# Designs tried in a protein design chat: VH-VL binders against q9nrl2r1430to1533. Part 178

Target 1, 104 residues: q9nrl2r1430to1533
Amino acid sequence: GGVHELSAFEQLVVELVRHDDSWPFLKLVSKIQVPDYYDIIKKPIALNIIREKVNKCEYKLASEFIDDIELMFSNCFEYNPRNTSEAKAGTRLQAFFHIQAQKL
Below, E stands for the ipSAE of ESMFold2; O stands for the ipSAE of OpenDDE; V2 stands for 0.75 times the mean of E and O plus 0.25 times the DockQ between their complexes.

## First folded at step 12 (VH-VL)

Design M6 (framework fv_nezutatug; at its last look DockQ between E and O 0.73; V2 from the best seeds 0.00; counts 0 for: pae O 2.6 > 2)
Fold by ESMFold2, look of step 12:
Structure M6 (fold): chain C 104 residues (1-104), chain A 123 residues (1-123), chain B 107 residues (1-107)
Amino acid sequence: as target 1 above (104 residues)
Amino acid sequence: QVQLQESGPGLVKPSQTLSLTCTVSGYSISSGYYWHWIRQHPGKGLEWIGSIHRSGDTDYNPSLKSLVTISADTSKNQFSLKLSSVTAADTAVYYCARTDYYWGEHRYGMDVWGQGTTVTVSS
Amino acid sequence: DIQMTQSPSSVSASVGDRVTITCKASQSIRTYVAWYQQKPGKAPEPLIYDASSLESGVPSRFSGSGSGTDFTLTISSLQPEDFATYYCQQFYSTPYTFGQGTKLEIK
């Protein structure tokens, strides 16, 4: 809610996108490259989609924004075992997110 | 131009700790993504020992029989391998290698390697 | 652990021949495969990352392909400098395992 919160959401999304470990989360997983992904993950989401939702003012509460970011990580950990490159990146990016989210 | 150079003793006695250092020149180790240790037994293939991420997180090959520690010293632009309680099975050529950072890409491949250093564990 | 099985273990070929080396993963690993060339007494050198992308300075006669479990390295026209041992390596999950190698002999 509010103009200042929308600016803070955008700032946080930009910081997530610029992070070294954002590579698995920039865009939705390709169904062509990973055919079974959408059989397992029913609520897909990625940083480009979250940023578009911020731009369209679709988040009314900080909790709604945080929930989409956490859904993104939850999807990663549901699909990918912990010793995979994607899950390791997700763990590090989520830790960074938790630090940055304290600014909301 | 980035160069990696392994250094350490070429001969180690059984039960001792093998200590190797990789010195990086022409590049800051804090700018890399992953730093790796790999070994190759005489006349054999390659075995990944472990890696250290730029955050300090480490990953080790669970198949190794000895205690492995990988650490980094950014002030010396070096990263190191310690392998405890060595046996003759640890005789190999040891390599250090880099995975560089490229935003938006998964590039865990090892794009720069050291020349290798031969370590013999005497019986 | 993910096993990477290379085939053949060795190959003898003439200059100008097309050579194909395969690497099979014990489970699906997407495209997270690299290929290396190692000459005797030297460290491995990078050829391919992410299954099909050429590393800087690698001649265009080298190519990689595949996804999932089956991967290939192809040399379209073998040159004398290509004699070496070739390794694949997966980066999908730790431990980051190598194939056992393929020795390419020329002449």
Scores: ipSAE 0.560, ipTM 0.868, lowest interface PAE 1.7, mean pLDDT 90
Fold by OpenDDE, look of step 12:
Structure M6 (fold): chain C 104 residues (1-104), chain A 123 residues (1-123), chain B 107 residues (1-107)
Amino acid sequence: as target 1 above (104 residues)
Amino acid sequence: QVQLQESGPGLVKPSQTLSLTCTVSGYSISSGYYWHWIRQHPGKGLEWIGSIHRSGDTDYNPSLKSLVTISADTSKNQFSLKLSSVTAADTAVYYCARTDYYWGEHRYGMDVWGQGTTVTVSS
Amino acid sequence: DIQMTQSPSSVSASVGDRVTITCKASQSIRTYVAWYQQKPGKAPEPLIYDASSLESGVPSRFSGSGSGTDFTLTISSLQPEDFATYYCQQFYSTPYTFGQGTKLEIK
């Protein structure tokens, strides 16, 4: 088979996942570890879900992709105080995302 | 093997600036997650001073009376601590330490420490 | 700031004893806890990360447990080299804070 280049969305997701600060976002928050999370966050999302959507070509517009990523960060900042490890990681990762998103 | 080593003057006069350097070997500080400074006053527990992330972001303990500055020099594979306007309360053993990120598992803690360097504030 | 209340402050035990040290966080910190061992004149050495995971090279007689606010370090069978001061630490939020320490002494 042939080798295909990753789409811009795919590549960006890969870069986000590989980022040191991706750990809060790789998978959906565990209800066991954070029992009240889903009482607060009504639209949970994570990079693995976003990656799946990319793989299934569910994003027709860059804005849709960006909205999901921003939702992911919004959820993080809504649930986590600013001085938490998750919020700090999210702040850095979001900054990275904003730079990369300019290329979309 | 990753090693951290603190260095700097062991004696500082009151109101002066305490300056320490942590030299890292066997590992690039640009690859690390967080680089910490911790101190231990004689006969007391451990106090987190502050950290610098690999991105350059710093975080400091708000409880410290002295002004803290942490910086990194990737070219020398070092990160440093400056503590201004020191008093006798700043007499302590100062440690540098690392928190790394391990893919696939969340590690919270300082997995590598320097041996510590004693700093005495005295006139 | 998050306070880590460690207990007991000191404990006397004999070789072979089961020893338990507790840390209570002033608020929920999930599993963002590490444990350290410190011997006189030496730097702290890591024992446990993420509340229950054993650091590399640490004997299996050490174990950590807990989530939320209550955390425990256990030494199942105390060995002579285990007499030291132990500290818990939270990494949930800054400033990162340590417990007061527990000095484990020989009875």
Scores: ipSAE 0.179, ipTM 0.782, lowest interface PAE 2.6, mean pLDDT 92
ESMFold2 (binder alone), look of step 12: mean pLDDT 91; pTM 0.936

Design M7 (framework fv_nezutatug; at its last look DockQ between E and O 0.85; V2 from the best seeds 0.00; counts 0 for: pae E 2.01 > 2)
Fold by ESMFold2, look of step 12:
Structure M7 (fold): chain C 104 residues (1-104), chain A 123 residues (1-123), chain B 107 residues (1-107)
Amino acid sequence: as target 1 above (104 residues)
Amino acid sequence: QVQLQESGPGLVKPSQTLSLTCTVSGYSISSGYYWHWIRQHPGKGLEWIGSIHRSGDTDYNPSLKSLVTISADTSKNQFSLKLSSVTAADTAVYYCARTDYYWGYHRYGMDVWGQGTTVTVSS
Amino acid sequence: DIQMTQSPSSVSASVGDRVTITCKASQSILTYVAWYQQKPGKAPEPLIYDASSLESGVPSRFSGSGSGTDFTLTISSLQPEDFATYYCQQFYSTPYTFGQGTKLEIK
């Protein structure tokens, strides 16, 4: 990754964090609060981790960055039924992400 | 101070459409997170009818079998309920309510309620 | 649908008493519970959100607790103005269901 890609990844992740439906995705799910989460979700990820990877230039291709964000949503929909508050937030944030990702 | 006020006819005939409006003052409805309709029938307690999200997305109680429409008019700072094909079972006090937005907090709850409006379905 | 079962359906208690009202969800709802107070002829008023957090302006004699399926509203020292019906509500999944209510009468 080049300077323009890093700036685009950072801009996108900032927009995701600031979105009003980011609340389920800011940090990893608490094992104490949700004890079975890590039995079901094998590749946990959250916006704070993705943002750290952007800051450390760990994404070499836009596809790697997009894959992590889509993994985050896929985890949400795998663990949470669609009528839950978490899944509803995920649906709206993912739709927002798809619009913003067209700029990559 | 934010206030919600329900308005609409107090008497509706069976099979007609019940239309209610919630007028919001002291706060923009585009700033809220969710806007809700709830009713209270003496024999049933409180029943959530549905909600409209800030984005315009709606969720409805499946028990109302697609008889419900909730919409918002940001230019009037109002949101509305339409309930079609009403029967005596729809006689209730109808409330509108807000869930406000607090970034970084997973806060769900109805923190402001309207005063309620009584609707009777009768011939 | 998630059922919210309140106990008891009614309570008679004296001023100064400690009162506990319980709410049980038919499945885990994390902490996505709110509590409301409703006085006769009035709209419900918010007391507690997220199972244990007091709404603004609510007296500290009110407290909430619980996670998963079992939730409790406690009034540590009843006051005359606490005569009301109390409801829990879950916000984990639609439809957002209420408990059937607990009527608190002061003896």
Scores: ipSAE 0.517, ipTM 0.864, lowest interface PAE 2.0, mean pLDDT 90
Fold by OpenDDE, look of step 12:
Order: structure tokens, then sequence, then C-alpha cells
Structure M7 (fold): chain C 104 residues (1-104), chain A 123 residues (1-123), chain B 107 residues (1-107)
């Protein structure tokens, strides 16, 4: 069979996942570790979920994809104070995303 | 094997700038997650001074009286500490340390330390 | 700033004893905790990362546990080389802070 190039969304998700600051975002927040998380964050999302949506071709517009990524970061900054490791990582990853998103 | 080594003047006069360098061997500083400076005043505990992320972002301890600047030189595989306007309170053993990153995993700890270098602030 | 209250400040024990050191964070810090051992005139050496993960080369008699605000370092059977000062540290938020240390002395 032939090898197909990753779509722009797929490639960007791969790059985000591989980024050193992706660790807060790889999976949904554990309710065990953060009991009050889901009381505060009403639209939880993570890179693994976004990746699945990409794989299922659920994003028809780049704006939809971008919205989910931005939601992911928004959730992080809503829950985590600025000086936390998660927020710092999120800030850097979001900056990286914004640069990469220009290619979409 | 990853090794960190602090270097710089062991004696600094008050009001001058303390300058230290951490030389990393066996590992690229570009591969590390955080690079830290920690100090220990004689007979006291450990105090985090600041860190530099691989991206170049820095974080500093707000409690420090002196101005702190941390920078990295990837070409030399080094990162440095500058502490301006030092006083006797800045006399300490200074350590550099690393926090590493593994794919999808940020280790919460400083897994490699330098041996430390003593800096004395005295007239 | 997040305070790491370490206890006890000092402890005397004998070889073979079970030793427990505790750190209490002023707020929840999840598992963003590391433990270090420091001997006189030497740099701190890492023991535990991520609250409960043993650093490479560290004897299995050392263990860490805890999540949220309460963390524990345990030495199951104290050896002569274990007499030292131990520190906890939080990586939850800056400034990163250490416990004040626990000096483990021979009884």
Amino acid sequence: as target 1 above (104 residues)
Amino acid sequence: QVQLQESGPGLVKPSQTLSLTCTVSGYSISSGYYWHWIRQHPGKGLEWIGSIHRSGDTDYNPSLKSLVTISADTSKNQFSLKLSSVTAADTAVYYCARTDYYWGYHRYGMDVWGQGTTVTVSS
Amino acid sequence: DIQMTQSPSSVSASVGDRVTITCKASQSILTYVAWYQQKPGKAPEPLIYDASSLESGVPSRFSGSGSGTDFTLTISSLQPEDFATYYCQQFYSTPYTFGQGTKLEIK
C-alpha cells in the first residue's frame, strides 16, 4: 500500500503531542488527582481527544480544530494559576501552536 | 553520563555581581526541560534561585533581594547565573541542577546536580 | 508561595529502624514533589521524583508516597550510609520551595 502524508491537522497534533510542554494536555485531567476539576471545567478536552476527532475527520473547518485547541488551553488557564507548572507549559505550548496554526 | 559543573569566582565584593556558569557534559542543554540554580547558605536549607526552560523562558524567585539573570549558551552547552548587588546574605554554596523531560512525561524533580561551588561575599 | 513544612526537623534512629519523614504543603500540589538526600559537604542527591517514583540507582529501601498536601519519605530499614539530611521540594508552582530539612542522626 501507499504511504500518505498526514493532513495538516494530523501533523499539527503530532507536533503538539511531541512538544515538551504537552504533558498537561495529553489526556483528560484525572478526577482522582484533581477532584474539583470537572466542577470548574465544563468542556474538558485533551490532545488525545482532538487527535481522535482528527482521525475521524470530524473537523471540516480549520476554525473548528483551532477552537478545540484553544479550548484546551483556555481550560488550563482557567483552572491553573499563572505560576503553576501546567500554566507555564500551556503558555509555551500555546505560543508554539499559534505559530504552527498559521500554516493551516 | 550527564554531569553538571559550576564554575566562577569564589569571592565577590559587596554590591558587585556574582557570576556563575554551569557546564553540562554528556547531555545537550537543549534537550533538558528546566535548568536550575539553587543555593544553600551555610548551615541552612536549600533555596531555589531560578530556572531557565529550554525555550529560553526564565523564572526567578521573587524573594531574592538581588537582581537575578539566568541565561543559556547552547553553543557552549552552558547556562549561567548573574546575581547583582550582592550582600553577605548571598554567601552560599551554589548548585546547578536539571529537570529532564521524557516523551509525554515531565519528571517532577532535579535528577542531576552539580557538585556546588562556594561563593563568599566579603570586602 | 507554597510552604513545605517538613517534619521532624531532626530524628535519631538506629541501623535497621524504619524511618518516616513527612512534608506538608500549604496547598494541594498534586504529586509535584521530589525528595533529596544531602550529606555534609556534598550536593543533594535525588531520591524520589513525582512523589513516589524512585530515582535510578537509589536503594529500594527508600520510598515516597502522597498526593495533594501530605507527602512521606520512608526508609524501611535504615543503613549506616543513610544518616544525612533529607529535603522535600515542590514543583507545583514558582517559586519552587523546599522543606526546611530533616537531619537523620545515629542514635
Scores: ipSAE 0.646, ipTM 0.889, lowest interface PAE 0.7, mean pLDDT 94
ESMFold2 (binder alone), look of step 12: mean pLDDT 90; pTM 0.936

Design M8 (framework fv_nezutatug; at its last look DockQ between E and O 0.79; V2 from the best seeds 0.00; counts 0 for: pae E 2.2 > 2)
Fold by OpenDDE, look of step 12:
Structure M8 (fold): chain C 104 residues (1-104), chain A 123 residues (1-123), chain B 107 residues (1-107)
Amino acid sequence: as target 1 above (104 residues)
Amino acid sequence: QVQLQESGPGLVKPSQTLSLTCTVSGYSISSGYYWHWIRQHPGKGLEWIGSIHRSGDTDYNPSLKSLVTISADTSKNQFSLKLSSVTAADTAVYYCARTDYEWGSHRYGMDVWGQGTTVTVSS
Amino acid sequence: DIQMTQSPSSVSASVGDRVTITCKASQRISTYVAWYQQKPGKAPEPLIYDASSLESGVPSRFSGSGSGTDFTLTISSLQPEDFATYYCQQFYSTPYTFGQGTKLEIK
């Protein structure tokens, strides 16, 4: 088949997913593994959800896309103390995102 | 095959700085997720000293009384440990170890260890 | 800091026995637990990561289970080479902490 260029959002999501600090964010938190997560986090989101929204062209503005990504990180930092592995990964991934987002 | 090897002085005087180097072969340290230093006092259990992420971020055990510094040298494929103002309590076997990352699976376990190097703090 | 309370401190068993070692975390830590085997004068060797995933090259008689606060390492049929000290470790948050160790001795 032909080669198709990824949209800026698609490309950024791919880069985020491929990042080694993406593991806390690849999919929604398991209620089984974290029973109280959804009692605390009211707007859960993950990269797979964001990717789906991108694929469905649900983001009309870059700000909307950025808001979801920031929400993802916000959720992580709200639930996880700074010294946790998830928070550390999130901090690094968010920094990476902020750099990449400048290209949007 | 990935191999880690600790090296450095086996004897350090009190109040001096303990310096160790972990040389990694068969694998680039820039590809590793975390690089760790662990120690084991004679007849005791394992104690995590600190880690350095591939990004350069470091974490140290706050319970250690000595000042801990971990750094990496990608050009030499090494990472190092420095403990300042050592005391007899710092006498131990020191290990370096790796945590790798497999996509889709965070492998925070330390899957490769050095053979360890004995450091004795004595006047 | 998260405490990993490992039990028992020591256990005597015979070849062929089923051996269970437990590690209890002072707080919920999901599955961020690893297990190691250490023989005298040697470095620890990895057995289990992420609570239940077997490290490559580790015999299938070793298994890990647990999530939250209670974790278990099981040796289904003890072999002569399995007599050693075992440690659990949490990597949920820093400082990373180890259990006190379990010395598995021959009966």
Scores: ipSAE 0.847, ipTM 0.929, lowest interface PAE 0.5, mean pLDDT 95
Fold by ESMFold2, look of step 12:
Structure M8 (fold): chain C 104 residues (1-104), chain A 123 residues (1-123), chain B 107 residues (1-107)
Amino acid sequence: as target 1 above (104 residues)
Amino acid sequence: QVQLQESGPGLVKPSQTLSLTCTVSGYSISSGYYWHWIRQHPGKGLEWIGSIHRSGDTDYNPSLKSLVTISADTSKNQFSLKLSSVTAADTAVYYCARTDYEWGSHRYGMDVWGQGTTVTVSS
Amino acid sequence: DIQMTQSPSSVSASVGDRVTITCKASQRISTYVAWYQQKPGKAPEPLIYDASSLESGVPSRFSGSGSGTDFTLTISSLQPEDFATYYCQQFYSTPYTFGQGTKLEIK
């Protein structure tokens, strides 16, 4: 939507990037380092891509923005077992996101 | 200078609860990412016991989960280990350690360790 | 649990030698590996985090490499103070397991 809503999306993405549990989500997973990732995860996404989509005004609705963020977490939990450092970080960052997203 | 120091009893009887405290100086435990307990059995390698995240969430070695609790006291700048129902197999040097975090793509190891405290479990 | 298997269990070497110690994970763990040095009677000291990043104050003769399952610690020119036991540890998933150690001794 409007300028105010686009600023809110950018502010939320910046808050997610600054969070100390953002490290698994900053960039797409490397196929070289994790060869089987893209066999399992068909719709990869990361914070840098979401931020670029906000910058290019590619989200028409808040729900589209929220869907990409939730897809990011869903991918994490699908690929990573519960006891992994990445899944633990994802759980904490998602909880933070849910609190911040109430303001949209 | 960040310093970690373990304290607690050196001798514990079987079936009792082992209680250890790690005192942190020169750094706030609220600023750390993870705080860990590790032990080293005589003449052997290292075993991770568990950790407490800065949020208060805990993770324990599954082999010890029902026997171990880790807690933090921010006002005393301390975190603690309780290990219940100890046996001779729990005789070890016990270490506390920190995982710190700098924003970016950094992944931390255990970058600061205490000096260790020896605990013997014997009747 | 992820098993971290170190090789060799011990190494006899001379000052000036190039020494490599390997650590193999029982599954892929990306770069979530740290290395520690432990001298007798002392706590472990950090050397390497994230498989290849040097901890602050660690001499540049130490280096780490690897991703996936196979990791190495290399000492390019062994110094007298480097005779110690070395451990790898994974941080990919709990329990955060250690290798069994590699004792580096004077030949």
Scores: ipSAE 0.483, ipTM 0.857, lowest interface PAE 2.2, mean pLDDT 90
ESMFold2 (binder alone), look of step 12: mean pLDDT 90; pTM 0.934

Design N1 (framework fv_iluzanebart; at its last look DockQ between E and O 0.76; V2 from the best seeds 0.00; counts 0 for: pae E 2.9 > 2)
Fold by ESMFold2, look of step 12:
Structure N1 (fold): chain C 104 residues (1-104), chain A 124 residues (1-124), chain B 107 residues (1-107)
Amino acid sequence: as target 1 above (104 residues)
Amino acid sequence: EVQLVQSGAEVKKPGESLKISCKGSGYTFDDYWIGWVRQMPGKGLEWMGMIYPGDSDTYYSPSFQGQVTISADKSISTAYLQWSSLKASDTAMYFCARHTYDFSSGYYEYFDYWGQGTLVTVSS
Amino acid sequence: EIVMTQSPATLSVSPGERATLSCRASQSVSSYLAWFQQKPGQAPRLLIYDASTRATGIPARFSGSGSGTEFTLTISSLQPEDFAVYYCQQYDNWPYTFGQGTKVDIK
């Protein structure tokens, strides 16, 4: 991606971080509080990691960026039962992401 | 260029309060855990605890739980270590350090940058 | 709490020789182990993480090995600037803990 796409990725990540339902996704899940998480989730990712990859220009295609965001949601739904606060937040943030991603 | 700059040396009396600081620059401060490490005179390194400035999530080593307060003000990219009532045994060098992730190891974080240290001397 | 035990406490080695530092964990830490170098009056410096991966800018003469409970830092050809105290640190389980250090003296 060009410079315009990189600015769009930055803006989208900022919008996701600002969203009220971002709290499960800001940083990697704590092994201290959730010791089995990394036994179950094989490709962990979070918004802070995605922002670092944007800052380092590691995304060459918009699809790569979208794939990491969708992986973040998929991990949430894989680990958390649908009735949990985490899964409900994930559903709402994913819906918001789909609306904002139309700008890519 | 990542930098962590700590506040200057302190000479205090037992019972006094103290708050020392660690200012980060050259990176997105909110996105990385900041840890605090104590080094008593002539001794090794002791992990005290860490804070995620983005949401103020904080963990303490059990040896330091209730002994200090770790906080951050992300609006000025600064982490803090504070005592409400200093003891002579708090005499030490205190380092802040930034955690990062080894992506090949997943969640497991390790220190990649350190502050210069703050010497705290507590005596009558 | 996982106890990290380093040996020897002090290691005297001539320049150009090999230095071997040992670190033992009281229970398995898998590969989640780092090595740090600290010179007098300075902050620690990261050498090795993930037991064997050299940090950016660390000379190839530094190598780490081991997993589980037994770990080794090797300096294959000691240089004058390698005089320091070396610490291992586990980051597998809270609280993160350091070994007591090994002082490398140049003979």
Scores: ipSAE 0.413, ipTM 0.832, lowest interface PAE 2.9, mean pLDDT 91
Fold by OpenDDE, look of step 12:
Structure N1 (fold): chain C 104 residues (1-104), chain A 124 residues (1-124), chain B 107 residues (1-107)
Amino acid sequence: as target 1 above (104 residues)
Amino acid sequence: EVQLVQSGAEVKKPGESLKISCKGSGYTFDDYWIGWVRQMPGKGLEWMGMIYPGDSDTYYSPSFQGQVTISADKSISTAYLQWSSLKASDTAMYFCARHTYDFSSGYYEYFDYWGQGTLVTVSS
Amino acid sequence: EIVMTQSPATLSVSPGERATLSCRASQSVSSYLAWFQQKPGQAPRLLIYDASTRATGIPARFSGSGSGTEFTLTISSLQPEDFAVYYCQQYDNWPYTFGQGTKVDIK
């Protein structure tokens, strides 16, 4: 049901945030630190935004939640070269997510 | 309901240290930037800096860099502003404020909620 | 830093009259512009964000317009509770900066 799905989303976000490789994804990229980020990434998203959407019950389907998480990783890999710390962290976190998402 | 509650008024002498607080409630404290604004008596508003409690990422306004320390304890949903050695010129009202997002566009937006302010008076 | 300049410094108007406040940015801030109202002894209250979007609970008589470097706050019919100091603030670039404020007082 919807309530159980919401709880599952909440729990998964908590686990993602607590993961050691979550640091590139905790919040939106700062244009102060990365001035050209938003010239490249047109649909920015981060775990704080996803958590807010969960809290507001904006996800009606698990697929919507998963799409946002995948978008988050897609943005990371689009902007960051493979050998960057961000991309490496993203790769590991995405793998973790894929395992956890099987529970949804 | 989102609320920011600040610590009470302070009366201090030059050279003393001070740490004032801003406690957030009614939202996920870790996920929103919290900023500090100074307003000297009879003057306008000045951004001092902001902190992201989730990872303690912090930005200072150039004029306040090295003059104050902004920190947060996310375990108690509290942000702090502190001085190691107060000056008379630090006499002012200090506000904390939450930075919200446009979740549809995915950008940082505006400061929507404010604390009630903490009056700091520094005099000999 | 981006300098925000408000005009006039003081605006004297009668209740029921239209008040027009101006805010100019030293460089483009796109639409990342907010307006605040502040009364003595109180915290600033958000009126407008994104240059033209009225914050929740803000009366319809308040409206914002503009983009880039020129912005306007309009109070269509000034009410007694509207006499206060108004600040514009850009949040396009750090450090975020306020205008020096416009005091709206009774004529």
Scores: ipSAE 0.669, ipTM 0.902, lowest interface PAE 0.7, mean pLDDT 94
ESMFold2 (binder alone), look of step 12: mean pLDDT 90; pTM 0.914

